# Miniprotein binders against Protein EXORDIUM-like 6 (EXL6): the designs that were tried, part 28

Target 1, 305 residues: Protein EXORDIUM-like 6 (EXL6), of Arabidopsis thaliana (Mouse-ear cress) (q9m8t8)
Amino acid sequence: REPPSQIPNGTLDLSLLWYGQFTPTQKERVHDFIESLNFDAKEGLDPKVSAWWKVVESYQERFEVKDIYRQKKSNRTVAPRIKVKVVRSYVDEKMKYGKELTMGNGEKLVETAIGNMSKVVPVVLLSAQVRAHGVGFCDGTCQHNALAKIKGQKEPRRYIMVSNPEVECPGECAWPFHTADKGPRGMTYQPASGEVGADALVIQLATGLADLATNPDLTKSLFKSETTPYNDDVKKNHESSSMYIVDPATKCTRVFGSGAFPGFTGRIRVDPITGGAFNSHGINHLKFLIPSIWDPKTKSCWTPM
Below, E stands for the ipSAE of ESMFold2; O stands for the ipSAE of OpenDDE; V2 stands for 0.75 times the mean of E and O plus 0.25 times the DockQ between their complexes.

## First folded at step 16 (miniprotein)

Design v2 (from t5 with K6R K52R; at its last read DockQ between E and O 0.94; V2 from the best seeds 0.88)
Fold by OpenDDE base, last read:
Structure v2 (fold): chain B 305 residues (1-305), chain A 96 residues (1-96)
Amino acid sequence: as target 1 above (305 residues)
Amino acid sequence: SPEELRLYQLREEIYFLELMIKYLEELVREAEELGDPELIKFAERILEFLERLIKELEEALKKLGVDPEVEEAKEKLEELKKRIEELRKKLEELKE
């Protein structure tokens, strides 16, 4: 019996637009985080950012794969890996549309991030200088996974927009690196990177990426048509389809470790030297604090710790 | 070594525990001063978590061999355990 063919990897190509002024640490932190998603080195410290991403990838199990990829002996549905790559990075330090964004300007930023690339996911990062209320930020969230209508394209494009909340609304979106505006006054920690804005930005980005990558509407786009592991009739496994929710990371906002509740992060680690809080390791043993993801199997927010 | 790495990770968790205990001590003091029942409940919930965590950490350290650094970590946990016990006593008094 021919060994089951390895399930093809999906690909998530990101086009980054940096709108405003970002510190080198902020830029590096974002890049390091993205690179950490697929970093599975055995020598790496546990828990890993990549383990977190594997949970994201597991959402693909909601779809039936072709028989050729099914492991006959293991009732376990093999989920494809989703390789995340930055394929473009564009910086607009001058902020062409100003510091105060409107919904209309937000759409233009998405267009700018897409450029002439048809298969990329635009990621718009807004600096701390940007007032993002006009695009819906600082009202309970600092990230969007949404659809934008782009000129010249028939179908709307999914995008991620994230904001550095350090200045505009740190109490809403920078916890636990900043005191929360609402709820119990929880313990605050130092960011592992040394910059609140950098680590807060990563939390928002992580949330957006997880929500986007788990979206059933994007599943087909993650794979080349020639190498899609799914049948044309992407039949939802009837038994499991109801278990998978939309925006699983958003659902688990502010949960960073086991035992979390409003005002408490849950079980995390703190570097005794830097005071930085983290729950996962990325490339080069970098420490990250990343959000939880709703695990449809356990019906709970999954955390690395 | 794997053991050294494990110890290092445990130290990171112990430090988290220590920070949370310190926070909780302040919180309990505030709760006592304000007489806020919601704050007391919140503190209790945190304390319950910490009580579980410290037990797990103690067990994890026991699995590590006899080493001066391991012993130091154990001593630290014992200190923290005493602080947790005191917090429990204080919270019980506040509930009455």
Scores: ipSAE 0.878, ipTM 0.951, lowest interface PAE 0.4, mean pLDDT 93
Fold by ESMFold2, look of step 17:
Structure v2 (fold): chain B 305 residues (1-305), chain A 96 residues (1-96)
Amino acid sequence: as target 1 above (305 residues)
Amino acid sequence: SPEELRLYQLREEIYFLELMIKYLEELVREAEELGDPELIKFAERILEFLERLIKELEEALKKLGVDPEVEEAKEKLEELKKRIEELRKKLEELKE
């Protein structure tokens, strides 16, 4: 029949699977962060989580840069919005596959998060009780943004997996809320939520979501574009095409503000009442510490502050 | 009011600056005891950042009107400026 009506702005529908025990703060923090992506109140305080998300959205228009050698420049318009919504939350407190996950059992959790929904991004959140090493965390990896082969489907499905790192690898995946395992000891700070695990989960989720949303194959399939993101004459444009990077948030790991270097977050703020470190504002006056995003125009990390 | 909000955000940055100064004072003390040139370089990079930040915060406070809370923030910043100046002096002695 007729294809569905196209929407000028796209939607990313998230299906969350909470594997293991999480505190109310951890669950609320993740949901509040996601809600803050869609919250763009002009009366609010800067920097905003929504302003950070607009940098991610701007990658949709940057595919035009790959065509610049062949096309006359025109005035730029506002990038399409990407609305992020949680459409389902499933909780497995009993940990069906135990505390030590294999890659195979991790993929079964992705299948569960998908369920019978064909147009969702599954997000699997592993509690601190889970031994995340068994599914590939902690050895340079603090979140997965990957593909899983799903039984009965021809194409693999994209997913995000994050793990609360406060027990297994806080020095790799919870800095600056915990001393780093490698490099300068550096300064550490208190998490704005009061819980290391809650704010570390937000950093990991923010990273995975930004890297996923900037993926041209996924964004092309979700958002119609009148222009091609690629130039047909690749021989003439090979060097300019190499300026784009995959995983622009992962590229800026541990950069939280301007002037950052190993062991130093860069410019951030600290709430004198709560002691919490942050670089952005969300819904309900909440304060978040979120990662930076690589900016190919400046060849540096875009920072909230 | 907008001015009260700007002062509140400046206080959040002043508090960040104060925490960094406390950290740097301990770091410089350790660098002196250990004689570690990499620790000295790390401390100097942080100090350079703090020197730029405090100047920016001074300029931002000058744009606010006369108010007891603004004057209190200016006094705090002047205290922190003295500590930064002492850190610079000590660090230059260690580099020599």
Scores: ipSAE 0.849, ipTM 0.942, lowest interface PAE 0.4, mean pLDDT 81
ESMFold2, look of step 16: ipSAE 0.846; ipTM 0.944
ESMFold2 (binder alone), look of step 16: mean pLDDT 88; pTM 0.861
OpenDDE base, look of step 16: ipSAE 0.850; ipTM 0.940
ESMFold2 (binder alone), look of step 17: mean pLDDT 87; pTM 0.860
OpenDDE base, look of step 17: ipSAE 0.823; ipTM 0.933
ESMFold2, fold request of step 19: ipSAE 0.841, 0.842, 0.844; ipTM 0.939, 0.939, 0.941
ESMFold2 (binder alone), fold request of step 19: mean pLDDT 88, 88, 87; pTM 0.863, 0.862, 0.859
OpenDDE base, fold request of step 19: ipSAE 0.860, 0.857, 0.842; ipTM 0.950, 0.949, 0.942
ESMFold2, last read: ipSAE 0.844, 0.849, 0.848; ipTM 0.940, 0.943, 0.941
ESMFold2 (binder alone), last read: mean pLDDT 88, 88, 87; pTM 0.861, 0.862, 0.850
OpenDDE base, last read: ipSAE 0.852, 0.855; ipTM 0.947, 0.948

Design v3 (from t5 with V28I; at its last look DockQ between E and O 0.89; V2 from the best seeds 0.85)
Fold by ESMFold2, look of step 16:
Structure v3 (fold): chain B 305 residues (1-305), chain A 96 residues (1-96)
Amino acid sequence: as target 1 above (305 residues)
Amino acid sequence: SPEELKLYQLREEIYFLELMIKYLEELIREAEELGDPELIKFAERILEFLEKLIKELEEALKKLGVDPEVEEAKEKLEELKKRIEELRKKLEELKE
């Protein structure tokens, strides 16, 4: 009988750049959501934010990875855990590059978020003061997961950019906390945090993190261990998995619960004391509304409820 | 206790249901005033969802023990069920 082995943790170290002015609630909400991703308290209420994150982690289930972690009599598929941490939080209230975002300014913001750190994922959070049409926000896109060319580096860097949509495009990017611009005007709800911008940022960040962490190009950087079975050709190793799809959270935009359709969130809950709408639970009994993730096994959006 | 937790979460779903019924009452009134067939179709899809949800919540409440708070939730759900039935009648009249 062999002793149990631990599954190697993937790590996702985030460097946050807060560009513009944010409320304390907006900052706390984002940090609390990130901490909730790996919070698996047994006594916690279901559905959990961490259960949603486990769907993201399941994209790393592979035949070769399964063999490494199989130590018991049971033949279970095992996905490694991905530990998400904020390793830096940088604030630029003065908006060094102005309020109008361009592709060039966007890359400079990514460089600022990276700083001198080689092993982070930069996350640029744009305040409501910033106009982000120049990089595609408010034109079918409410968050951005992309590659940026970084001065002095041969390889481009993956980054996440999110925007508080309260001023520029609340009808595009803050639903269900604001009336939608198109289609039947579905019911709107109060944000569980009390601030539309705070909970909209969480939805956008959740989408970006899920799309990023499921991308096979990121698999090598998620695992720092020499025991990772992946070779240098990430594309080659991807062929051993049938679960890959592009941007699986973006694919489920505006789906928050089972039975969703345009104009309707699907099944969610509302706190009768606060009026806040939610579909998941995080740290400190906090309640979050988070988007769905496409599940290739079911060929449908995986919903928290 | 597990039963207390279950009732607490059922109350959150019952409140969601109540808010959706209020929304649907306004939506059907708007569909009647405008005569908009797309609003009627949208209302139909929502109503179908609510009819299924209320049955699920009814079954979940029946599994809980006898308790004044459980009975309050059952009474609230019966009130909402009647409102849904009235909305179904109104919607069928509009579809004619």
Scores: ipSAE 0.844, ipTM 0.941, lowest interface PAE 0.5, mean pLDDT 83
Fold by OpenDDE base, look of step 16:
Structure v3 (fold): chain B 305 residues (1-305), chain A 96 residues (1-96)
Amino acid sequence: as target 1 above (305 residues)
Amino acid sequence: SPEELKLYQLREEIYFLELMIKYLEELIREAEELGDPELIKFAERILEFLEKLIKELEEALKKLGVDPEVEEAKEKLEELKKRIEELRKKLEELKE
């Protein structure tokens, strides 16, 4: 069999659970963002959301690629792409478990998001109506990726849970679209979507996705067993080298552009027409403000701008 | 055209700069009123950033050649530069 000329792409199939009431803008914004991750338009405005995702994908370089995928002539190890798709979307507007979530209820939401699908990453989105303190939000973060034990499954499943912070803790999680609760009172910007909750939600989702996709434990799940491009458990670079870190997006939280410091986003752009702040472009030239991510190559927070 | 796109992007950055300058003006006023050294330091850090940004934007505009729209952008930057200079003076006065 002729060695495949290209490293196979990984896949991240998302099952979304919308818990609570979301606006059309919020839903659209999330979908647009996700679609933007793999939108590699040759022509378009820079920076791109896809460029940001390429940094996420670059974390795969920590693994040893099988010889069959090594291009003989170019020392350039091309990192595989991680294709992100929404494969399921479920809405629970009635909030079956109430608006006050407990850890136990949170797990149930994850189960609901998974449903009968064995190879999906559940993403639980909590609306602004939800009080998410019980699941650990509004304590410095409004997103997390974690492992949940699912009934009937032997292995725990990794999930992402994100919260719309616009009501519960906008000062913690909606910055820079809301004044920060702590630190210097920085400048506040308008969300590019026109809704604080939508853009804040995207920031959280972006963080969660990046942290999840860069998690070494997930690498095997990104690829079909038969198509894994990596040698079994062989890491080129030891995590001990500080090059690759866990939760690289979380580490670079509140950094949106170069020159950022507490209370300041860094270099970003603002649309003169809408007043919306952004640092990247997605599909159809949609403007997004996305967090920076730890770049293992530079050992610094990579910023879109 | 690529140049038009670049100019468009630069305008977005110029607008960001303008907004930040306005913010900084308010911040410095507040710092003056409160006499808060930490706020002054914060303002200074922002100012330093803006000073760097404006230089970069100026250089970027120079690369776009001569065009009425480019010239307008340059004029805007000059205005903003003057405002930054004034803020620097004010901030220095507050440090004394």
Scores: ipSAE 0.861, ipTM 0.945, lowest interface PAE 0.5, mean pLDDT 91
ESMFold2 (binder alone), look of step 16: mean pLDDT 87; pTM 0.857
ESMFold2, look of step 17: ipSAE 0.836; ipTM 0.939
ESMFold2 (binder alone), look of step 17: mean pLDDT 88; pTM 0.859
OpenDDE base, look of step 17: ipSAE 0.836; ipTM 0.939

Design v4 (from m2 with K11R I19L; at its last read DockQ between E and O 0.96; V2 from the best seeds 0.89)
Fold by OpenDDE base, last read:
Structure v4 (fold): chain B 305 residues (1-305), chain A 97 residues (1-97)
Amino acid sequence: as target 1 above (305 residues)
Amino acid sequence: SPEELKLYQLREEIYFLELMIKYLEELVREAEELGDPELIKFAERILEFLEKLIKELEEALKELKKGDPEVEEAKEKLEELKKRIEELRKKLEELKE
């Protein structure tokens, strides 16, 4: 019997729109984080950002793969890898729609991020100077994974919008790098990057990416039609569809390590030199603090630590 | 070396532990001053976590090369932190009375 064919990789192509002024550190941090998602080098330090992303990828196990990709012996469905790439980056430092965003303007930003590209996921990053209340931020969240109706397109497009909360609502969205506005006054830490806005932005982005990549509606779009590992009738695997929740990272908000509870991050590491808090490593041994993700297998928030 | 790396990572966790202990010491003082039962409960929950963590770290250090000065230093640090945790436990118990 021919060995099972390797399951094809999925691809998530991101188009970034930087709305407002961002520091070089913020931009670099975001890029480094994205690049870290698929960085599985043996030389890398554990725990890895890529291990976190593997949990995200495991959500693909909800779907039945073609027989050719099924490992006959282990009954273990190997989840496809999801390669994440930035394929476009656009900067609007002038903020065409102003500092105060409305819902309407938000949609236009998504359109701008998409541009003429039909197969990209738009990621709109809002700088600290942007007032994002109008688009629903700083009211319990600083990121959206949502659908937008795009002019000229029949189907809505899924997008990620994230805000740097450093100025507008650090107490809501920059914990544990800033004192939380609500709940117990927990311990606060230094950001590993040295900038609160950069690390806070990454937390929001990570949340948005995880929620987006685990969304069942996107599964088909992650693969080329010719290399899709799934049957046309994406049949749910025998495992109860209920195990795979929507927005698994959002569900695990503010859980950064094992033993976490409101006001406490859980088990994390702190760099004794920089004072930076982290729970994972990316490219070039960069230290990141990333959110937890709901693991459908364990029915708990999975943390790198 | 793998061992050096492990020790380095353990140091990062030990530092986390130290920071949390310091935080908890302040929290317990505040709780004592305010007499806030919710704050006491919160402190206790943190303490329980730290007590578990320190044990894990101690065990992890035992797996490293015996007699290594850096390992021994880490062990000494943990012993210090353990004493501080014990003191915190005592204080919290007093506050519950």
Scores: ipSAE 0.877, ipTM 0.951, lowest interface PAE 0.4, mean pLDDT 93
Fold by ESMFold2, look of step 18:
Structure v4 (fold): chain B 305 residues (1-305), chain A 97 residues (1-97)
Amino acid sequence: as target 1 above (305 residues)
Amino acid sequence: SPEELKLYQLREEIYFLELMIKYLEELVREAEELGDPELIKFAERILEFLEKLIKELEEALKELKKGDPEVEEAKEKLEELKKRIEELRKKLEELKE
């Protein structure tokens, strides 16, 4: 006589466009990280990538248990769960628009990642050979969560763009796997995957996904679908149970563990066999270094460890 | 076993500590050669963190089974690192004068 689960669920469908040449490690690392977001098994090693993702989910509108399970006396709440799926991977090894991107052809890559799919989030991944300065990288920005105009559509589309920084701006966007260009020169570490670019892409993608998933327009899109057991609009005239925050992962740039300060990652772990630095575990016992997430209640970064 | 898992993860943190100590030893040598007060201040902040971390790791190791050769090896490593931290504290206090 256990109540069935009626928590609101959403699916974040990603359409990946791989622009340029990537190693198998880079592709596998990104896919393994995405799969690790959904890996909620109680076995395995802590801290978990999925626990980090649950923090992201917790920043959304919460639902009272008595509204879901028809328990009149309970005042507990539950946050919705977001399953992250790759529904398409498109590869452009020939680089249709060349190695030097502009804002205009960057937007055309977003259009290509969307294709004919109306309900996807396009994710454009730029290889190390691409000069991404023209699309806004390497000047304080290491990933994008932004809007693009799509021809034939009245509303712009939200997208994520990441760029392998190991050639163009490793000192800006690959720390702690590369010496920083600005600020205190802190300790550097080996990437757990063995490739600077692969682990930098994971940090960038994790940041972009967390910032995207906390955007209120995405929350409405995910949870107005037929799969949501309760419509958020029914609760719209009441006080929100979650606090809006803009770009909470970007706000914690270069914070990877407790006690971090400029030039210092904070508390992390290092694998004594491989030398790889990490702060979380995913599928197949893989080790990842992922960013922290700003917590407006504590006015500090929530860290994996 | 849960005890083996705890030791495994403690070794990962001990290795992080060892790498940070090696880095800090080189940073302190650089700060001494240059006489750079910003480097000294930066090294002080890192050392303060390492002093707190090593105490936490010592306490965690004491909770593990005595007599296990791998646990005793980790304890020996941590005592070596503790001596290096104490030496770094001494050097930094001297430089700040």
Scores: ipSAE 0.848, ipTM 0.941, lowest interface PAE 0.4, mean pLDDT 84
ESMFold2, look of step 16: ipSAE 0.846; ipTM 0.940
ESMFold2 (binder alone), look of step 16: mean pLDDT 87; pTM 0.849
OpenDDE base, look of step 16: ipSAE 0.859; ipTM 0.943
ESMFold2, look of step 17: ipSAE 0.844; ipTM 0.940
ESMFold2 (binder alone), look of step 17: mean pLDDT 87; pTM 0.850
OpenDDE base, look of step 17: ipSAE 0.834; ipTM 0.937
ESMFold2 (binder alone), look of step 18: mean pLDDT 86; pTM 0.836
OpenDDE base, look of step 18: ipSAE 0.848; ipTM 0.943
ESMFold2, fold request of step 19: ipSAE 0.839, 0.831, 0.842; ipTM 0.939, 0.935, 0.938
ESMFold2 (binder alone), fold request of step 19: mean pLDDT 87, 87, 87; pTM 0.848, 0.853, 0.851
OpenDDE base, fold request of step 19: ipSAE 0.861, 0.854, 0.845; ipTM 0.950, 0.947, 0.943
ESMFold2, last read: ipSAE 0.825, 0.847, 0.848; ipTM 0.931, 0.941, 0.941
ESMFold2 (binder alone), last read: mean pLDDT 87, 87, 87; pTM 0.850, 0.852, 0.841
OpenDDE base, last read: ipSAE 0.853, 0.853; ipTM 0.947, 0.947

Design v5 (from t5 with L53M; at its last look DockQ between E and O 0.92; V2 from the best seeds 0.86)
Fold by ESMFold2, look of step 16:
Structure v5 (fold): chain B 305 residues (1-305), chain A 96 residues (1-96)
Amino acid sequence: as target 1 above (305 residues)
Amino acid sequence: SPEELKLYQLREEIYFLELMIKYLEELVREAEELGDPELIKFAERILEFLEKMIKELEEALKKLGVDPEVEEAKEKLEELKKRIEELRKKLEELKE
């Protein structure tokens, strides 16, 4: 196997479909969160959203570069950077396919988010007006990172779909910004944005993006390069011991800081002026509460703090 | 300065600690009223975390210089430490 001449940078192009009515805060929080993934300024406050994203990027480790530049021996792997961009943002306030989701119109929403763009990840954001039980929300599921069959295409397409957790199952999908409906009662907090539906939406979107970007089957589409050694081994052997774990953010559901356990977020921060709870910083000193990510190296949830 | 930024972030963690203590005080009252072993165990797990966190915050504040804002934070933390000690006493009584 021949080492690459340089480390490739990946690109994750998102096509957002805003299905139904959303507040300006919801739209701004999602946009700001996505931009924060790419924001790596040294003068910014820690913990950073971008540091969290680097954990996601580390799942795509590439060849060691020691032989390329005649370097001294090193056991370091090199994680590429994955730049996340919104290449389309479409708003359908009239809800062309209806307010009650089924498998069929759910697939049509994914098709709409794809449009004529062959290299995008469709992200369908469902407003509070949309009832999504018919596609599996509110039964242990707060976001979809899945495959959809698309009319006229031979292979299914990967997508992310997120409902508005403030209205649809808030006790299941908006904790810790809403009381939990199951398990031990835990402390609840105020969202940093002032809107439960905005900050909980970011939690679910972040979960879906992390699960998608860590999927070894997506390496080729992210980098347009040869598969990683882990990707080749996973495809050939279901029983193989792989460092990469499918859906590593979902595996850390409701873990937001070190020391978490059921009913307790773990160590986070609360802004004493605004009352908002958070565990990371993004662009413009914005504060976000984002989920943890399973780290196969430590076999534990990596927490922002 | 770096110390001012550190203090600012410690205040955010102290406020989180204060909110958790208030929650735990309510939880312990409920556990006393019901006598529920699972609720007592849940409260103790939270208390153990808070006891560890307050020691870490004490160490972090010791590393800062001497000024009125640092002293104010230390005084707040001592108040919270006393509440945690009272909670520990109440929980030990409930186990008996």
Scores: ipSAE 0.834, ipTM 0.936, lowest interface PAE 0.4, mean pLDDT 82
Fold by OpenDDE base, look of step 16:
Structure v5 (fold): chain B 305 residues (1-305), chain A 96 residues (1-96)
Amino acid sequence: as target 1 above (305 residues)
Amino acid sequence: SPEELKLYQLREEIYFLELMIKYLEELVREAEELGDPELIKFAERILEFLEKMIKELEEALKKLGVDPEVEEAKEKLEELKKRIEELRKKLEELKE
């Protein structure tokens, strides 16, 4: 019997729209983080951003894999990889729609991010200059994973919108790099990048990406129709189990390490030289602080540390 | 070497621990001044975590064998352990 075919990788092609003025550090940090998702270097420091992303990828296990990809001998269904790439980057420093966004303007930003590309996930990044209350930010969250109706398209498009909270609501969305507005006064740490806005933005982006990539509605979009590794609409009965939740990163917000509780990050590391807090390593040993993700296998927030 | 890398990582954790202890010391002082029961509880919860972490770090350091740098880390950890013990005593006093 021919060895089972390798499960094809999924793809998540991102189109970035930078709305407002961003620092080079902020832009670099975002790019570095995204590149770190699929950076599986054997040699390196643990824990890894890629390990975190593997948890995200594990959500694909809820679907029934085609027989051709099932390893007969090892009940180990290897979850497909989700390759994340930036395929487009557009900068609007002038902020065409102003700094005070409305819901309507937000949708337009999504449209702009999509452009003429039919198979991209638009990611709208809002700079610190933007007032994002109008699009629902600074009310418990600074990121959205949502559907937008795009003019001329029949189906709504899923998008990620994230905001740099460093000016508008740092106490809400920049923790632990800023004192929290609510709850116990927790310890505050330095961002590993040296910029609060950069690392806070990455936290939001990480949350959004994880929530998006784990959304069952997107599974089909992650794979080319001809290369989907899954049987049609066959959800493993396990979905009925509270194992898989929607927005698993949001669920585990503000959990950065083991033992976390309100006002405490949990076990993380701090670079003695820079003072930067982190819980994972990306490309070139870059240090990141990323949120935990609900692990459907353990039914708990998975932490890098 | 793998051991050197591990030690490096442990140092990062020890530094985290140190920062948290410093924070906790301030927190305990504040709790004492304010007499806030909730703050005391919060401090206790942090303390418990740190105590556990110290034990884990001690065990991890033991696995690295005998090396001057490892010994230095152990010494640092012992210092931090003493500070935690003092904090525990203070918190206990505040509960009375």
Scores: ipSAE 0.850, ipTM 0.940, lowest interface PAE 0.5, mean pLDDT 91
ESMFold2 (binder alone), look of step 16: mean pLDDT 87; pTM 0.859

